# Ledger of designs, part 211: VH-VL binders against q9umr5

Target 1, 268 residues: q9umr5
Amino acid sequence: SYKPVIVVHGLFDSSYSFRHLLEYINETHPGTVVTVLDLFDGRESLRPLWEQVQGFREAVVPIMAKAPQGVHLICYSQGGLVCRALLSVMDDHNVDSFISLSSPQMGQYGDTDYLKWLFPTSMRSNLYRICYSPWGQEFSICNYWHDPHHDDLYLNASSFLALINGERDHPNATVWRKNFLRVGHLVLIGGPDDGVITPWQSSFFGFYDANETVLEMEEQLVYLRDSFGLKTLLARGAIVRCPMAGISHTAWHSNRTLYETCIEPWLS

## First folded at step 8 (VH-VL)

Design z82 (framework fv_nofazinlimab)
Fold by ESMFold2-Fast, scan of step 8:
Structure z82 (fold): chain C 268 residues (1-268), chain A 121 residues (1-121), chain B 112 residues (1-112)
Amino acid sequence: as target 1 above (268 residues)
Amino acid sequence: QVQLVQSGAEVKKPGSSVKVSCKASGGTFSDYAISWVRQAPGQGLEYLGYIIPIFGTANYNEKFKGRVTITADKSTSTAYMELSSLRSEDTAVYYCARGEYDYIWGSFDYWGQGTMVTVSS
Amino acid sequence: DVVMTQSPLSLPVTLGQPASISCRSSQSLVYSHGNTFLNWFQQRPGQSPRRLIYKVSNRDSGVPDRFSGSGSGTDFTLKISRVEAEDVGVYYCMQGTHWPYTFGQGTKLEIK
């Protein structure tokens, strides 16, 4: 009756974080087959994003194959970037709703309590020195570190985000765009009180310019060039924006009001 | 300017462990990866592993996994490489080397002077 | 593991003559974003290795112009246009594209 749901977790996370989400889905859409992928849990979430994409791809192929009517993806935080890449590299995905739950779609740049906890001696102004090195690109957080003051280094060194966003040319760009455009709905969720994703508008494809002024999605070159299909999806009516204030980063998957407002309507 | 200074030569018995230090001066210690490489007498270079102090993350060549442990003490700007269950074939000069974090320069810009570890009865 | 194979292993050269060292990898060293992490190191007798070249063809600061690196994919070359007495030592190629990082066997350059 209901399409299966595949859940992809975030940085330093595991399937355990989604127990409340599964409860909500069971209450509103009883009988839904929900698979929370137990891959790259905890510290393994630091592995390069392309490695994670390959592992998650192998896990989702059989799920998609047995659901000819389609599947839904719920992808939290860093997991939203994994799902972005999955939709581009998979020639045969049958995803209806891609629900991006507070994911840094245009990258991360900011001194937050979470980053201070994770990187206690770092400052956002200095992290580019590590992230844009060969060693740095072996860590997932660095794959989407987007320093607006060193954009040349970001464009040259980013092994993941710059490529998947079409900010740097890639031989597969046309195929990736075609594949991504097969998605039924792109549901973007995020909010100003997240406290981890910086700028929070990154969850909606907004980001800092060189002066740290946030430019929204429609002002981004990747949108204007339609590099991977955002402009086409918006014109098609396939992009849903669901911002919500008052929700911290670790609460997106456990807030009932958020679920009922932003997630439930897209789980047909 | 950056300098890596390693601890002195060691003579160890088979089955024991050795812990070699590498103290960094100049630059910001936590901004660099520190790698460990060894060289048996008259032989080539062999990579053991690295640590990125800012992330607290170490990674090891599978050949040494379970025997090698790389740590860092940011307060003293010192990286350590400990190798356990020593065998005669572990006799080598052990080098620490700094991985440049600035992408434009690549890796292994500065090396320590080396520490001779001899495993003999 | 990626195997790095150097040729020749012994390279006797007359002063002032050119020298060339080949390095071949068992698989492509092109990273997913198009960069190639192939480095060249020089080790003089009794000294620590010194990096000469990074990312195939980029010379380190202080490395003379007579040293050059070239290549792509799996085939790389270090060239010395005019060998000097100070060049005596062992030269190693190293790949940083695939974990674990691996070195070639080394090429011993000696003056005839």
Scores: ipSAE 0.006, ipTM 0.497, lowest interface PAE 8.8, mean pLDDT 88

Design z83 (framework fv_nofazinlimab)
Fold by ESMFold2-Fast, scan of step 8:
Structure z83 (fold): chain C 268 residues (1-268), chain A 122 residues (1-122), chain B 112 residues (1-112)
Amino acid sequence: as target 1 above (268 residues)
Amino acid sequence: QVQLVQSGAEVKKPGSSVKVSCKASGGTFSDYAISWVRQAPGQGLEYLGYIIPIFGTANYNEKFKGRVTITADKSTSTAYMELSSLRSEDTAVYYCARSQWDILTGYHFDYWGQGTMVTVSS
Amino acid sequence: DVVMTQSPLSLPVTLGQPASISCRSSQSLVYSHGNTFLNWFQQRPGQSPRRLIYKVSNRDSGVPDRFSGSGSGTDFTLKISRVEAEDVGVYYCMQGTHWPYTFGQGTKLEIK
């Protein structure tokens, strides 16, 4: 029998978005128990990420407890950051494959449709004024806003991303690293035509430097310092990178070729 | 269970301003955007702008930019639309309408207020 | 601004017969992420508009199944399979893809 799959959705999302993904899994791995977590749907996806982590943790514990052979996580967009934190805060997770679908793992810095809808008069260059305030940090999108021109503000004010990436010290950092390293496989998926995640290489732990030149994962201080285990996972052969062109942000969970190439091989 | 209740009819002189209110009940005010749409007697619908109360952000149709201001008071669950430098062609029923404020769900104008007649005449 | 063109503007229909309203946009209404924000509204005499259809083909709760929406890109249709007396009113299509949001001119449905 196949290991159960837990799906964590993204910003302004719900379980309905994954109907095609569930169909693909049923076709290739019949009998797989797939649970799409119906928490923080729609507008509730804007709640602070630590609040979401707590809620998803409570939902995930009984599922993992009933599956001693392990589980797989498929985490879409913002949901990939929730899953990053889950794997760090849970002392007893039994996750085999953590499949991250186009998630801003190093953060977001771009004038996308999401930001223009929410902040129509704001440019990406001035959103740091809102996001790095105490009020702004009460919203999930600001928890992973990473302005490369204001790294000092990001490091001081980010209540979520800077902490889970080990960019700012935290008393639990050693335990979080140990917990995260228990994952069997870290499967990173993303691509240049996403149109939302900016830079798209954020899905692969790449990000802008101060000149807005993208530096890949191996050039990041987070990787070089092995802050939460990326270097160790890569050395272990546990990181899978699966970039694909031609896929827009809302299509990662509904593209059959993407599923067959990047997701299907990691569902056991 | 959602209701949007608007203020009463107004008669204004050219050059003055009008401020129409829209009070939300049922659900939470902070969960949506409030849009404003007008309809001149016997005519179609024309969009003015919106506010997202939770972020305090507003955006306006370019045609009305500089004359329209949309605000919200979360403590009273009330949105306001103020239109200045009134002209006779501003005579219309002004509606507030609720929308989910995200680009993926597309819940535009799922509930409407009863409308407020604004008459501009000398 | 995106121009929304409805046809016909006047639609006399015999009770119990089908009715169809066309809506055409001057630009594609497909958002960059694949969603199409085309809505249909009904306004009965003396009442506020009421949304019938959102995202091309999704019926609002409480809207009878005799109403259906279809279309893609720039060409959209609202169909009523069997017109009833309560359907008298003006029908508007509306696009939410491009700023500013724009409405069609309206189609007045009347019983013959």
Scores: ipSAE 0.014, ipTM 0.519, lowest interface PAE 7.6, mean pLDDT 89

Design z84 (framework fv_nofazinlimab)
Fold by ESMFold2-Fast, scan of step 8:
Structure z84 (fold): chain C 268 residues (1-268), chain A 123 residues (1-123), chain B 112 residues (1-112)
Amino acid sequence: as target 1 above (268 residues)
Amino acid sequence: QVQLVQSGAEVKKPGSSVKVSCKASGGTFSDYAISWVRQAPGQGLEYLGYIIPIFGTANYNEKFKGRVTITADKSTSTAYMELSSLRSEDTAVYYCARTKYEMLTGYSNFDYWGQGTMVTVSS
Amino acid sequence: DVVMTQSPLSLPVTLGQPASISCRSSQSLVYSHGNTFLNWFQQRPGQSPRRLIYKVSNRDSGVPDRFSGSGSGTDFTLKISRVEAEDVGVYYCMQGTHWPYTFGQGTKLEIK
């Protein structure tokens, strides 16, 4: 039988967004128990990511306990960062495939409609003034704001992403790395037509340098230093990269071709 | 026109709990964080914690963690601070104060304060 | 926790004369470029604190221009150019850069 699947949604999102994904899974892997976690929906998705990690952790523990053969995670957009942290903080997770659907794994540096509700007068060039304050760090979007022109402020102020990526030291870093390395497969999905995740290569651990030139994962210090295990996972053959053009941000969970190509093979 | 109005004075016995309210009027309750600060008689100011009402997110000074709970009711524009396992050293005036954000420059701490609520713990 | 140290703790001043209060933080309060979350509050006897200055040097609406804030990094000053009778009270500096937020011990300003 198929391992259970746990789905973690994104910013301003809810379980309703995944109705097509559930249909696809039922068609190709009938009998799969799929749980779409209905926590931090809508406006609550703006809560600090560490708070969301704690809440999702409490929800996934009984699901993992009932599935000794393992579970799969499908984590969309901001939810992919929640899942990154879950895999690091849980000493006993039994995740086989972690499927990251267009998640800003190295951070976000781009204007979106989501930011305009909270910060109507801000553009990407000045959002660092708010996000890198203690007030700003109370908002999930600011927890992964990564301004390449103010990298020193990002490294000092990020209460979440810089820590989970090992870009700033943390007492738990060694344990977090050990826990993350227990994952069976890290499946990275994203593409150039997303329109929200900026740069789109952030979904594949690529990111801007100070000139806004994208450097891919293998050129990042976090990879080169193996800060949380990316280099080790790649050497193990555990990282899958599945880019696809023509898919907008809100369509990753509802495109059949994407599902068949990038998700279906990893749902054993 | 912005006001934070707190509940009245309380006298409590050691080991009991107290819950102080702070009702916001004038302006949008959800645009601000509400913090709680206390002041023992003749002493300085000590920070307890805050709540961001739009999220229900609260955080506490480690010194009070496990004893203090801060909540908010958006329908009544009221924040609450509950302190349990009261000791005589918890005797203080408890203030609520709000923090607002500024789009370009970050945030602004404690622009308005409540009138204070005297909590006396005696046996 | 960041320790905020004020000096002097007692400040007797003659009416019409200037007064200044110093505040030192145990860590730099510079957060983002241009953002240093240091605030000054006034508490008159029997009243709630009132904010006078935010982000080092910005005066709140209604605060007289005889009040000014200055400083950077770890060292900050509140100045009153001409003390008036209504200025009697306790003055607190406060940092909002590091969690948890912390206050200085307070400086009691009294008329000689």
Scores: ipSAE 0.006, ipTM 0.432, lowest interface PAE 10.8, mean pLDDT 88

Design z85 (framework fv_nofazinlimab)
Fold by ESMFold2-Fast, scan of step 8:
Structure z85 (fold): chain C 268 residues (1-268), chain A 122 residues (1-122), chain B 112 residues (1-112)
Amino acid sequence: as target 1 above (268 residues)
Amino acid sequence: QVQLVQSGAEVKKPGSSVKVSCKASGGTFSDYAISWVRQAPGQGLEYLGYIIPIFGTANYNEKFKGRVTITADKSTSTAYMELSSLRSEDTAVYYCARAGYSGLFTYYFDYWGQGTMVTVSS
Amino acid sequence: DVVMTQSPLSLPVTLGQPASISCRSSQSLVYSHGNTFLNWFQQRPGQSPRRLIYKVSNRDSGVPDRFSGSGSGTDFTLKISRVEAEDVGVYYCMQGTHWPYTFGQGTKLEIK
């Protein structure tokens, strides 16, 4: 039988967004138990990421306990960061494939429809004033706001991403790294036509330097220092990179070609 | 189904202040921003500012900064626009309008209140 | 501030004929990833403004398909393929790309 699949949605999203993904899984892997977690929907997706991690953790524990052969995670957009933290804080997770659908793994720095809606007058250049305050860190989108022109503020103020990426020291870093390294496969998916995740290479652990030149994963300090296990996973052959052009941010979970190319092979 | 209902007409003296309300229904109040726009008699539209109730933050057109204050009361789903140091040039219909929709920027200024006439005269 | 200039300001049109309104911005309205925050509003006599078009060319729900928006950068057009009696009113373009948000001066459409 196939391992159960757990789906974690993104910002301003809900379980309904994954109806096509569930159809694809049912067609190619009939009998797969798929649980789309219906937590932190819509406006609730703005709650602090650590609060979301706690809630999703409580929901995934019984699913993992019933599946001694392991489970797969499919985590979309912001949900990919929730799953990153889940894998680090759970000392007993049994995740085989962690499939990250266009998630800002190194953070977000872009003027997007979501940003324009939440902060109509903001430009990406001035959002650091809001996000790197204690008040701003009470909102999920600010937990992964990564302004490359104010990296010192990001490192000091980020209550979530800088810690989970090992960019700032934390007492639990060694345990978090050990836990994360138990994952079987880290499948990274994203592409240049996403239109929301900026830079799009953030989905592959690439990010802007201070001149807004994108440096890929292997040039990042977090990779070079192996802060949470990326270098170890890559050496083990456990990282899969699956970029695809022509897919907008809201289409990653509803494109059949993407599913067949990037997701289906990892749902054993 | 989204409705924005504003308070009634006001007549104010120069130098006083006015506070206009905008009550929202048909959707979660905190899922969108409320903008304020005015229109002097026979003139065009002029943007004053907005509030995002979920964040409690407001921002103002520099032309009105220091005179305009926009607030929100989440318990009553009501936004307020207060304009101080009133002048005859402030005589206008003041509108509230919805700015944004959860997850989609397509609904910017998609619903408007009925307007509140503010007349500044001695 | 970004200046929005509409032309014509007065537009008398015969019923059933097409009408066209131009809007020009003093700066490019292109934002992130090609998104252009240009909206068109209709204000009928004695009524609140009503949004017709958002992001240059997208019609709002309930807006007849005879209304269309087009343009890029700094030049935008609102077209009505066949003017009807209920179209009488003032039409405004509005930019939401640059703070503060600004409106055109308005185009008064009236039936000849």
Scores: ipSAE 0.006, ipTM 0.482, lowest interface PAE 9.9, mean pLDDT 88

Design z9 (framework fv_nofazinlimab)
Fold by ESMFold2-Fast, scan of step 8:
Structure z9 (fold): chain C 268 residues (1-268), chain A 123 residues (1-123), chain B 112 residues (1-112)
Amino acid sequence: as target 1 above (268 residues)
Amino acid sequence: QVQLVQSGAEVKKPGSSVKVSCKASGGTFSDYAISWVRQAPGQGLEYLGYIIPIFGTANYNEKFKGRVTITADKSTSTAYMELSSLRSEDTAVYYCARTQYDILTGYSDFDYWGQGTMVTVSS
Amino acid sequence: DVVMTQSPLSLPVTLGQPASISCRSSQSLVHSHGNTFLNWFQQRPGQSPRRLIYKVSNRDSGVPDRFSGSGSGTDFTLKISRVEAEDVGVYYCMQGTHWPYTFGQGTKLEIK
């Protein structure tokens, strides 16, 4: 039988967004038990990411315990960061494929329309004043705000992303790295027409330098230092990159060609 | 379940200000944005602005910027719309409406509306 | 600002017959991320507006299935397959794609 699939949604999202994904899985892998976690829906997706990690952890433990052959994670947008942290904090996870669906793995730095709606008087250049305060770090979007022009503030103030990426030291870093390395496959999906994730290469662990030039994963210090295991996973052949053009942010979970090309091969 | 209840009718003189309240019940006040829309007698709907209570952030239609202020009190689940420097053209029914968050824009829809508050500006 | 134009402005219909309202926008309402934020509201005499349709074609909870929305880009339609007495009122389209949000001028539906 097929391994169970656990789906973690993104910012302002809910289980309803995945109806097409569930249809695709049922067509190609009939009998697969798919659980879309109905936690931190809508506005609750703005809760601090560590709080979300704790809640999702409690939900995935019984699912993983009942599946000794392993489980697959499909984690969309902000949900991909939640799953990154889950894989690090759980010393007993049995995740085979971690499928990251257009998630800002190195962070976000862009004037997207949802940010303009939430912070209408703030440009991307000024959001660091809000996000890198203690108050701002109580909101999920600020937990992965990564201003390349204020990297010192990001490293010191980020309560989530800088820690899980090993960009700042943490007492649990060695254990988190060991736990993350237990994953069977890290499947990275994203593309240039996403329109929300900025830079889009953040979904592939690429990011802006101080001049807003994108440096790919292999040029990042977190990769070069192997801070949480990316270099080890790549050497093991466990990282899959699946970029696709022509897909907007809200379409990653509802595009059949994307599913067949990037997701279906990793569902056993 | 979800209900938005607005304050009563107001009669104001030109040059004064009016403050209309909108109390939310049946849902978590902080989970939603509250928008304000007005309707002059015999005319259509005109959007004034919104507030996101959890962030305390508000945005205004440029036509009203400088005259309209939207605030929220999370402890009482109440949003307020204050319009200053009132003119006879501001005579209208003022509505509050709930908007849910959407991943793309933060905007979902106007799924619940208050009953409306008639504001009359007369000398 | 995006101008929303409705047609007709006055719509007399016979009970039991279909009705159709058009809404045109001065700019495409397709957001860069693929969603189209076009809503339809009903306002019965003396009442607050009530949402009927959101994102072009999605019917709100409690709205009868005789109401349907369709369209793309700049041209949208609200259809009532069989008009009933309680449908009397003014219908508004609204765009939420471009700031500031704007409404059509309204279509008054009346029974002949």
Scores: ipSAE 0.158, ipTM 0.640, lowest interface PAE 5.2, mean pLDDT 89
Fold by OpenDDE, second read of step 9:
Structure z9 (fold): chain C 268 residues (1-268), chain A 123 residues (1-123), chain B 112 residues (1-112)
Amino acid sequence: as target 1 above (268 residues)
Amino acid sequence: QVQLVQSGAEVKKPGSSVKVSCKASGGTFSDYAISWVRQAPGQGLEYLGYIIPIFGTANYNEKFKGRVTITADKSTSTAYMELSSLRSEDTAVYYCARTQYDILTGYSDFDYWGQGTMVTVSS
Amino acid sequence: DVVMTQSPLSLPVTLGQPASISCRSSQSLVHSHGNTFLNWFQQRPGQSPRRLIYKVSNRDSGVPDRFSGSGSGTDFTLKISRVEAEDVGVYYCMQGTHWPYTFGQGTKLEIK
């Protein structure tokens, strides 16, 4: 039998978005128990990510308990960060494949249409004033806002991304790293035509330097320092990178070709 | 029973400013945006701008060339629209409307409207 | 700005008869993410606008099923299967896809 699949949605999203994915899984892996977690939907996805992590943890624990052979996680967009944090705080998770589906794993710093609507006068160059304010971190978006021009503010104010990345020292860093390294495979999915994740390489732990030059995962300090286990995972062949062009952000979970190429192989 | 209650009618001189309030009740103020729309007598609807109270961010129709300022007070669940350098052409009923938003899709709804505030600009 | 053009601007209708209002946009209202944000509003005399239809064809809560919306791309239609006295007012289409959001001129529905 196939291992259960747990799906975590993204920002301003819901379980409904994954109806096609469910169809694909059912067709290609019949009998698979797929659970799309219907938590923090819509506007509730703006809640602090640690709160979401706790909520999703409560939901996945019983599922994992019933699946001693392991489970697969498919985590979309913001959900990918939630899942990474989840795997970091859980010392007893049994995740075989962690599929990060177009997630801003290294953070977000973009000037996109969706961002413009939400922050029309506080675009990428000014959002740090909101996100790194005393109240900014109460919003999920700010929890992974990563301003390369205000690194000090990011490191000091980020209550989520900087911590799970091990970019800021904290007493749980070693344990979180240990826990995260329990994952069998880390499948990173994203692409240049996403239009939301900025830079799109963030889905592969690439990100801007101070000059807004995109550096790859292997050039990041978190990798070089192996702060949360990326270097270790790569060394053991546990990281899979699956870039795909021609896919917009809202289509990652609905594209059949993407599913067959990047997701299906890891649902065994 | 979501309600938007606006401030009373205003009579203003050209060149002055007017500030209209819109108090929301019956829902969660921070979960929605507030849009402002005006309607000149016997005319159609014109969109002015919106605010997202939870972030305090606002967007404006450039037609008004910076004359419009939209603010919000989360503590009182009240949005404000201020229009400066008033002209006779600004005479209209001004409406606030609750706006649902989705940053993934760009969707914007206008499901509830205030009763409107008549602003008359005359010498 | 996106121009919304309604037709007709005046719509006299006999009670019990159907009515149809057209709304055409100067450019496609299909958002980059695939959705189409076209709304229909009803404004009865002396009242605030009321949303009838959102996303082209979805009726708002409390809206009678005699109202229906359809269309795609740049052409949209609001239909009333059987006009009632309470339907008298001005109807507006609105696009919420492109900034700034814009309204049609309005269609005044009245009873013959």
Scores: ipSAE 0.436, ipTM 0.753, lowest interface PAE 1.3, mean pLDDT 93

